# VH-VL binders against Large ribosomal subunit protein mL46 (mrpl17), part 22

Target 1, 243 residues: Large ribosomal subunit protein mL46 (mrpl17), of Schizosaccharomyces pombe (o94398)
Amino acid sequence: IQSSKPLSNSTPLKGCSVGTILIRSPILTRQPSEFEKSIYKYNAELWNELSDPLPAEFYFKKGSVGEKDWQERQKTLKGKESPFETIFGKERKEMESNKLLDSATHLQSRVTEADTKNDERSTLRSLDKSLYLLVKKSKSSGWQFPNTPVTSSEKALHLLCQDLLKNILDENSLTWLVARHPLALLKTEQEKTFLLRARLLNGLDVPNLQNVYDWVWCTYDELKNKLSPSSWDSVKNILSDRL
Short names: E, the ipSAE of ESMFold2; O, the ipSAE of OpenDDE; V2, 0.75 times the mean of E and O plus 0.25 times the DockQ between their complexes.

## First folded at step 9 (VH-VL; framework fv_zilovertamab)

Design z12 (from z7 with heavy chain E104R; at its last fold request DockQ between E and O 0.61; V2 from the best seeds 0.74)
Fold by ESMFold2, fold request of step 13:
Structure z12 (fold): chain C 243 residues (1-243), chain A 123 residues (1-123), chain B 107 residues (1-107)
Amino acid sequence: as target 1 above (243 residues)
Amino acid sequence: QVQLQESGPGLVKPSQTLSLTCTVSGYTFTDYYIHWVRQAPGQGLEWMGWINPSGSYTYYNQKFKDRLTISKDTSKNQVVLTMTNMDPVDTATYYCARDLGSSRYWSGYFDYWGHGTLVTVSS
Amino acid sequence: DIVMTQTPLSLPVTPGEPASISCRASQDVSSYLAWYQQKPGQAPRLLIYDASNRATGIPPRFSGSGYGTDFTLTINNIESEDAAYYFCQQYDSYPYTFGEGTKVEIK
């Protein structure tokens, strides 16, 4: 009955979470204009001249296959080619090698086994649309963007998102945060969730997620049916239903 | 009628790799999730992980993830458990168990169990 | 990990009387709780799933109740064949965890 040193159980820091809108961008892109190709080339070259690669241990488990592939790719990038251009180039090259001119072959090369089986766990489904990652934390939980509590103000939100993605994705998955600041806020009576945007760089390599009960890769239209109404209302105007 | 039969070595030396096979018989092998569960002598049960009907997805209890692999041979109707670096504390009866989830989703409880196979790790 | 605590750990029973076993989860598991019976030298047998649903072929004297963190298995009209080890399992969150079990013995 005595309350000489009350404990605060409702502090704003305890009610804060950070989450990630992880996007698998469309893999079947339209043919870029010559202007767009020049912009991509310029940005890739500028990025290499002004940026250092992130340390491998930050993204990969030591000794993993993903670390070995990443290290070999860094050795190949001597001469200032962007690691992003190499990663995106692999995905684009694979799609271009599958592109055929006739209509029937074109349709078959764009429809995957994941599409015919409606495999919602696969990043190979709906290659012409953006896919957004939703997870369940438990069997009883609803679908939500991946998130983790902010338990200390000492670590920046973008680093927490990188740790979150490293924890739930397998060792072969490569991701990139689009920006280091939140683009959206999900607010309830008790909690605030800051959402950062990230992209899955190797979308043709289907990840097997860990440390989540279940997952699904949703199109924009499918998000409406899975998210809570408040979460959907918070993100519907921010997210593109394609690209 | 579905039946589950575990098979493998009864004795394994420390540091060796264990391989157990669960042979599934019945008309609907590809309809169910298969789990592995073990029970040390005189002790409780411990869930190890699952594999989905097609064999495309697995999930492992974090306790075992560095040394456990579950795979499926759909042509032989077999699920295989492989566990490296065996230790005497791994001595247990190993069960494969059926989960009623016959599609994209699993239930999490086990309505049919194999008879179990005792694996002793010593010497 | 969700710890499943069973009480009692040992339960002497009198044939014809009711008996109850409790299972408490360290976190809310909704209704995702199963009960199993295991006789010596045998694989477990599913009794109850989703907290209260009897599995196929289970006598009506077995019933389950509870939601969230507190669950109960009730055995009405105990029979001699009910002497066995009983344990609960949660399947709301990974890893799936089992109670330590309750040994039911005829006194």
Scores: ipSAE 0.690, ipTM 0.865, lowest interface PAE 0.9, mean pLDDT 78
Fold by OpenDDE, fold request of step 13:
Structure z12 (fold): chain C 243 residues (1-243), chain A 123 residues (1-123), chain B 107 residues (1-107)
Amino acid sequence: as target 1 above (243 residues)
Amino acid sequence: QVQLQESGPGLVKPSQTLSLTCTVSGYTFTDYYIHWVRQAPGQGLEWMGWINPSGSYTYYNQKFKDRLTISKDTSKNQVVLTMTNMDPVDTATYYCARDLGSSRYWSGYFDYWGHGTLVTVSS
Amino acid sequence: DIVMTQTPLSLPVTPGEPASISCRASQDVSSYLAWYQQKPGQAPRLLIYDASNRATGIPPRFSGSGYGTDFTLTINNIESEDAAYYFCQQYDSYPYTFGEGTKVEIK
């Protein structure tokens, strides 16, 4: 019975942070069929409904106030417009109003208003590509993946990441999945940042992020231009245009 | 000439909602961010939040996040501040101010200010 | 929140003399500092932005300097019309914060 020496009070890892690669998955396939759109809609709705990747029992003791609160929040998330309706709802209404034009040929413009306006803050841009969230913590700071310092060694990185996402995203507007394991490590001279992968499930346009100076949703190609060379080099092989 | 003008009730009762309107003239309304700043009597300035030119994005000081809403009516060249659950501590002169940034990116400093409107919260 | 500390809070000056107001940030704000003048009963007026850039229409007697945490507004050859409150503002991080204000009084 080897007495596992209590892991000594790990000195708060001075300079350790946890971050997230938050991904909005492609909403449109290169040539999505109506069937694919329907599947996506269905999947999006399903994910929205199944928004908790883990059984509630994993997070909450059965019958706890926390479970009840979570269930109540889940009820409020039920019935929210699917990304499909958010993106194509206007076009659908227009198509329904324009009964005369042969519904068959109007290739729904894959170009969104966000694309037209080049609104990089919108999740409704570049629907055929993955988007990656970058933030600025301050005006003087560079673009970076959302991150928070590790203040306690007792809290698992994935929980810290969840807290981070809750702090920057509106819980009422967004459903996300967080990976439990780091995907990448960003090393600077002064800091180590563990990056966990997360996915935006609802793909909804989020008007505001909190506790950041600014944000952008970047395509894979755009990341190179916004990230520091060191950060880009660390993630370029892990990320793709469609992830 | 660039002009901003705040308008609204000078008196609000405790727990009531304040609504202020900033009317903008003298420039293209959709080109600049608008900020709200307040100043309690004899006190310093307190930044409240901003709205982007399109009205699609807002940012609020966390102190006010649960009570403050900023909206834009482009058709009227107006920005509206709504703040709920007013308290006597919210007595201040409220200013709307133009950000000297671009339509895409705000600067964070203010080149034009409204004259301000005094709001007194009293029973 | 970034705390902006101004010194002095009151500055009596004689016309023709220079005045200097200090603003210290609790953390590094780079050059993202503005200075405002506020006369009694009026809205603030932008004097300086980005720590050292003079706003349009501001007389050359007003100058700003500093970087990081320590900033200075200098008014050369004080005029009677310069009697006002002066505020620094950081805009590097949210929330934007202002100094307490410095009252410049003409002797």
Scores: ipSAE 0.877, ipTM 0.953, lowest interface PAE 0.5, mean pLDDT 85
ESMFold2, look of step 9: ipSAE 0.670; ipTM 0.855
ESMFold2 (binder alone), look of step 9: mean pLDDT 90; pTM 0.916
OpenDDE, look of step 9: ipSAE 0.846; ipTM 0.938
ESMFold2, look of step 10: ipSAE 0.685; ipTM 0.858
ESMFold2 (binder alone), look of step 10: mean pLDDT 89; pTM 0.910
OpenDDE, look of step 10: ipSAE 0.858; ipTM 0.945
ESMFold2, fold request of step 13: ipSAE 0.638, 0.685; ipTM 0.844, 0.862
ESMFold2 (binder alone), fold request of step 13: mean pLDDT 90, 89, 89; pTM 0.919, 0.918, 0.915
OpenDDE, fold request of step 13: ipSAE 0.874, 0.871; ipTM 0.951, 0.951

Design z13 (from z7 with heavy chain W50Y; at its last look DockQ between E and O 0.62; V2 from the best seeds 0.67)
Fold by ESMFold2, look of step 9:
Structure z13 (fold): chain C 243 residues (1-243), chain A 123 residues (1-123), chain B 107 residues (1-107)
Amino acid sequence: as target 1 above (243 residues)
Amino acid sequence: QVQLQESGPGLVKPSQTLSLTCTVSGYTFTDYYIHWVRQAPGQGLEWMGYINPSGSYTYYNQKFKDRLTISKDTSKNQVVLTMTNMDPVDTATYYCARDLGSSEYWSGYFDYWGHGTLVTVSS
Amino acid sequence: DIVMTQTPLSLPVTPGEPASISCRASQDVSSYLAWYQQKPGQAPRLLIYDASNRATGIPPRFSGSGYGTDFTLTINNIESEDAAYYFCQQYDSYPYTFGEGTKVEIK
């Protein structure tokens, strides 16, 4: 027995998950000052707070007309992008192209201790390239993007993604969702995972992860060797090509 | 050659903070993960958490996360367990144990154990 | 949390005969299972890791088998010194968990 309508991302699915492609952009410019960090944090938190939808169960009876209207608006809101894309996009491109090295007063080595040791758990390796976070759920599991099950129709995917990031990163870490819509869907026979893009804003502060068995920070080229073939095929053309 | 020895108080009052020290002897102390495991009298073993060789990363069983700290003093070859707000149910023998894995990766099983230290929490 | 269930809880044995202890995990743990021996008043000793590999210095009369959820420790040619408690442990998923133990006694 099949339904005549496609399932929406607002409807809970058995075996439906939301995940994040968390990116550490290249770090070749100076570290942001504490003032600049507080501005980035304020703007990221303002975006997240203004986008927090009302919980339907709190304000609506289940199955009411108001609940359906609220769910419809959540679907349209999910296509909107964060207002910070222009600012962080420009900074990211400059970092990735290594153009800002000439602006530094005191240049530090582009080769770090993490590069020398090939420390795949550190965000300080490959400072001139983007790094992508992969995790393991257990010792026996494969590498995958961080993800969490979708257990409630009350909460938009981007809010579940924020909860996921708070759960796996330490309290000192700052992240920003680049856009509120998924950029990819990983589909298996029994599971769907909607992937949202996020940026790590820690600078040189290396995060420690929790609630995962293990983690690695991969360059674009390294993703091919870690991910399943189907997962790699789903994301290879969508992710940044600047290696 | 490698030896683990736990030390600390045998008796702690409720609500006090417990501090146990695991002293490691041998040349390989900085290459391996150290775990803490406890065993209540007449009961099975309970894994508490670990610290990596450099002391920069810890992972705790979520049951204890709010009151457990594991730290490392490399100058003294010591790993320290600190647990706040002790309760009579925390009465147990506490072991430190060495992870058999490589210096870069933990394995999750333990080849060298200390002799354990009994901690009684009385009210 | 993965619950590790051991059977039997008590196992009387006769020297020279074989004995078996079962360990069942509530979830698939692949091959990431260890067995420990604990004699009265002592710390545990590692016998088997990765389900079937003997630890250094462990006599060949100890063997392990299993994969996924069902595991067995077998002791061939029981000796009087084998009287102890035996525990399984999974290390596939956090938190690592142990079985409740099996008391092996010489009858």
Scores: ipSAE 0.555, ipTM 0.823, lowest interface PAE 1.9, mean pLDDT 78
Fold by OpenDDE, look of step 9:
Structure z13 (fold): chain C 243 residues (1-243), chain A 123 residues (1-123), chain B 107 residues (1-107)
Amino acid sequence: as target 1 above (243 residues)
Amino acid sequence: QVQLQESGPGLVKPSQTLSLTCTVSGYTFTDYYIHWVRQAPGQGLEWMGYINPSGSYTYYNQKFKDRLTISKDTSKNQVVLTMTNMDPVDTATYYCARDLGSSEYWSGYFDYWGHGTLVTVSS
Amino acid sequence: DIVMTQTPLSLPVTPGEPASISCRASQDVSSYLAWYQQKPGQAPRLLIYDASNRATGIPPRFSGSGYGTDFTLTINNIESEDAAYYFCQQYDSYPYTFGEGTKVEIK
């Protein structure tokens, strides 16, 4: 029966805070590079060329205008041109130019209204990148990760972080702490801030923050412009463009 | 000319809900934050909260968080304040005020005020 | 909450003399301070914003100064029409808070 020594009234750790790196994960896949696009195109063409042609009778009614058009196009394939480009090259160019607005297969724009308006308060911006939440506590304060002073040594840091998230996010916002341990330490001459990593689980629902003066959702590249140099140096190697 | 006008009941019974309407004119309604401020008789000013230009975001003074709702009707150029469980201590002149900031960023100070409407909470 | 303390609460002034009102914040509010004039039965009117900037249409006899915690509204060459309550307001942090008000009376 180990006598649990009463946890002594541990003096609030003067100058210690707990904060969170709250992340909205990417919603969309990375935009393919031009090289990747070219490889995709090449592979698509190759597969098309290697595919055994189905009997024309399966695709076209005998004597139809479609059959005649197809036959005429087949005559032009006698040469160095890829059958795929000969048959579908125009359509592909039109698709790439987004001119086929009426096609059921029109890819939705990867650019959102939030992107167009440069709404930094929205989680619906930069869908192909991770977003990181920064807040201001006051108008005169700089941008910082959400944080709260450690008022009690008895409460675990991850619980304080959960309380912090509950305090600043609306009831509809779902968050998950990735780990119970701090990922980073922000150290100033006067203050130490332990940062825990959290994820926003419902990134399509734009949260309205409370109990902060202002907030922004920043990409990795934008963080360096908003954070203090010391804060940036502490997190730059831990965070990435897609996390 | 920019105008704000508060309207609502001048008398509310205890425990009842107050509803006030701020009607704005003379500028683009969706370009400015609207704040509510009240003043008890012979007392100072008390800030209550604000609504953003689109009506999608509100911020409340914690003192009123559980009782206060601010909403916006863009079609009518109106901001509505609703406050539940009214008490005699809530007797005050209520003002709506325009923030001098932009549609994106509020300033925190108010360039135009309504005339105010006196609300008396009495049995 | 940031407490705004005004001094004096009552200021009798003779026409033509200057009037000075002090506002002290319980915390540093940088330059994010406004001054309002309120006449009896009227809504407040913005005089000064960002501690020292005059609002549109405000006479040059009104001036604001200060930074951090200590601010001053000065009315030079006071006129009879300046009889009113004057309020300071901080807008650095939520909730926004006002001073108690200073009553300027013309002797």
Scores: ipSAE 0.831, ipTM 0.929, lowest interface PAE 0.5, mean pLDDT 87
ESMFold2 (binder alone), look of step 9: mean pLDDT 89; pTM 0.909

Design z14 (from z7 with heavy chain W50R; at its last look DockQ between E and O 0.77; V2 from the best seeds 0.75)
Fold by OpenDDE, look of step 9:
Structure z14 (fold): chain C 243 residues (1-243), chain A 123 residues (1-123), chain B 107 residues (1-107)
Amino acid sequence: as target 1 above (243 residues)
Amino acid sequence: QVQLQESGPGLVKPSQTLSLTCTVSGYTFTDYYIHWVRQAPGQGLEWMGRINPSGSYTYYNQKFKDRLTISKDTSKNQVVLTMTNMDPVDTATYYCARDLGSSEYWSGYFDYWGHGTLVTVSS
Amino acid sequence: DIVMTQTPLSLPVTPGEPASISCRASQDVSSYLAWYQQKPGQAPRLLIYDASNRATGIPPRFSGSGYGTDFTLTINNIESEDAAYYFCQQYDSYPYTFGEGTKVEIK
């Protein structure tokens, strides 16, 4: 009969908090650079040029205006380094201008309504970048990572972090703690905040936060402008534009 | 002129659901936050919750979180309050109020109020 | 929740005299305090916001002061029309909370 020693009332660690770096991962691929676009264009053109020409008879009825037009275009391509650009250059420009794209093949804009409205409270902004959640506890408080005081030394930090996330997110929101250990420490003269990394798994569903005064989903670059200098310095090397 | 007007049933039975509508006029409906505040007879004011101008985000007093829903119909310039499981203790005058902020940021204080509607919860 | 405590709860005043109402917050709310006037059978009316700013159309005899936890509404040269309930409200944190109200009566 092992006498379970009464769990000593562990004195709340004065000045200790647990927080979370909650991340919405990128939903879209990175926008290609102009250089990358040029490479893709070049490769597409090269593949087209290297492709065995299909017999013209398969595409054009013999004697048709289409066949004649094609034949004339083929004559103009003789000796030119980029037959593809000569034949399809106009159409490509029109396609790039989205004028020829049938409404059905219209590439959805990478810019969302949230982007257009500059809705910083939405997880549907900046789809090609990671978003980081910042909150205000009150109107007078600054932007900070979601955090809660450690009230009991008996409860593991990751469990406190889970409780925190459950408290501020709606019931439909799904989160995953990446690790059970803190990744960063925010230290002030009076307070220590251990930050754990978590990911939001909501997909396209926008969470409605509770038990905070306000919130914002920030890109990596925007964090610098919202966080205190000390907080930023503590996390700038741990976070990135796409995480 | 800015006007807010509450409408709904003046009498609700216990355990039933209350539905109140706040109709707004005299300004751009999508530019301001709307709050709900109630006042029991002879008592103080109690803040219930708010909805943002677009209707996408709501905040509720935790006291009412499980029973209260606030929604917005932009086409009708209406905000709707729904509260389930009404009890006699919920007897109060219910107000909708406009927040004197912007479409992006609320101020937290109210410049225009509806006249209020008395809701009595009784068998 | 932040508790707002008003004193006094009843204030009889003679016309022409000043009236002073105190509001104390249980926590620091900075300057994020509003004052409302409510007459019987009417909705509240905004008087003061951000502790000291008068709302549009409010007479100069109404003034607010304070910061942090202690706030005061002052009505100079009280008029018969000023008979009403007065409420303070903090809006620094959710939920927003109101004082109990002070009944100003004209003697």
Scores: ipSAE 0.834, ipTM 0.930, lowest interface PAE 0.5, mean pLDDT 87
Fold by ESMFold2, look of step 9:
Structure z14 (fold): chain C 243 residues (1-243), chain A 123 residues (1-123), chain B 107 residues (1-107)
Amino acid sequence: as target 1 above (243 residues)
Amino acid sequence: QVQLQESGPGLVKPSQTLSLTCTVSGYTFTDYYIHWVRQAPGQGLEWMGRINPSGSYTYYNQKFKDRLTISKDTSKNQVVLTMTNMDPVDTATYYCARDLGSSEYWSGYFDYWGHGTLVTVSS
Amino acid sequence: DIVMTQTPLSLPVTPGEPASISCRASQDVSSYLAWYQQKPGQAPRLLIYDASNRATGIPPRFSGSGYGTDFTLTINNIESEDAAYYFCQQYDSYPYTFGEGTKVEIK
């Protein structure tokens, strides 16, 4: 992750801004491949076959010491979870609950109205990918990560970033800063923008942004098409967690 | 043929809530942004806010944000302006206007305006 | 808020002559400026958008120019029907703001 050392907060910061890389994390895990689904089903079936005890008369003569010892171990095991059942049981329950949603129904449930309309302002678009917030300050401006000027050295950058997010997100939105130090530095002509990383904690609640002209929630691949080349180069390796 | 028609009470008492309805016809109601603009007597125009075609995204002039709500009733092809705590300074003709943009973006200028409805705020 | 200042506020004109109305924004609005005409008892009518583009159905005698902060509406060959109030509007930044208006009257 590209690190940018913070400036001293006791020193005036001329030509500096602080911004945030605000992320809506994926709400859906990637769809398991048909191979992965087959492995889960095979393991569940194999575990069920191994759980069937063979009749004692197959292994032992009736009344032998070996038969009694085997019966005592079976009674003891009946009172405890098998290590295989612990491993397979969790996967089997998940597989059983998902078998009705493993094909066309799964595709329908993963596609939202926002995906169908290509509503780039909705956090319900591309539920299986990370979304990153870009804003416009005016109709004529380019797309940028949300940012605000640093005009006083009295506040730490992470506190200014929290104020920024409170200003642009609606009252019901929740965010969490991943770290208190900048993760990237964007340089433009005679201006520096320190970027901090944050997460949106809204679940399915779609924010209606304020104090920006327009916004868009971009996938990682879409960031390259929206940002300037220098801005993209500054963040592309930090944001490589695309899946 | 696009038409917008404002309707609502012409007189509101101070501190009461205003509710105005903009009825849209002649174009698909779900394709365009609708804005509200007001004009006090003898004064210029003042932009109040906008709502997207589906009604899910709104933006309000900060002057009114604590008092203003814009909503859509898609079953009736109507946009509703609600403004609380009315004051005599809010006396104006209120217009709804269609943005020339598309279902997913707005342009910021208005090609069709309603005829306006005068709202007077007095005791 | 971006203040839109129009000059003149009152403009007497003679039919057949050109007239110009100026609009100045307190901040750069790029080309995102519109002009409207408003006659008494009527809603505004869009004339010009994006500083220089005529809206559909607007006669060629109306033209707009400018960029950034200084804009001009020009009405060539004034007709008696052009007597009205004229407003500029910026739509680069929220809130959208309008000029005070210019009253154009036939002398």
Scores: ipSAE 0.651, ipTM 0.850, lowest interface PAE 1.3, mean pLDDT 78
ESMFold2 (binder alone), look of step 9: mean pLDDT 89; pTM 0.917

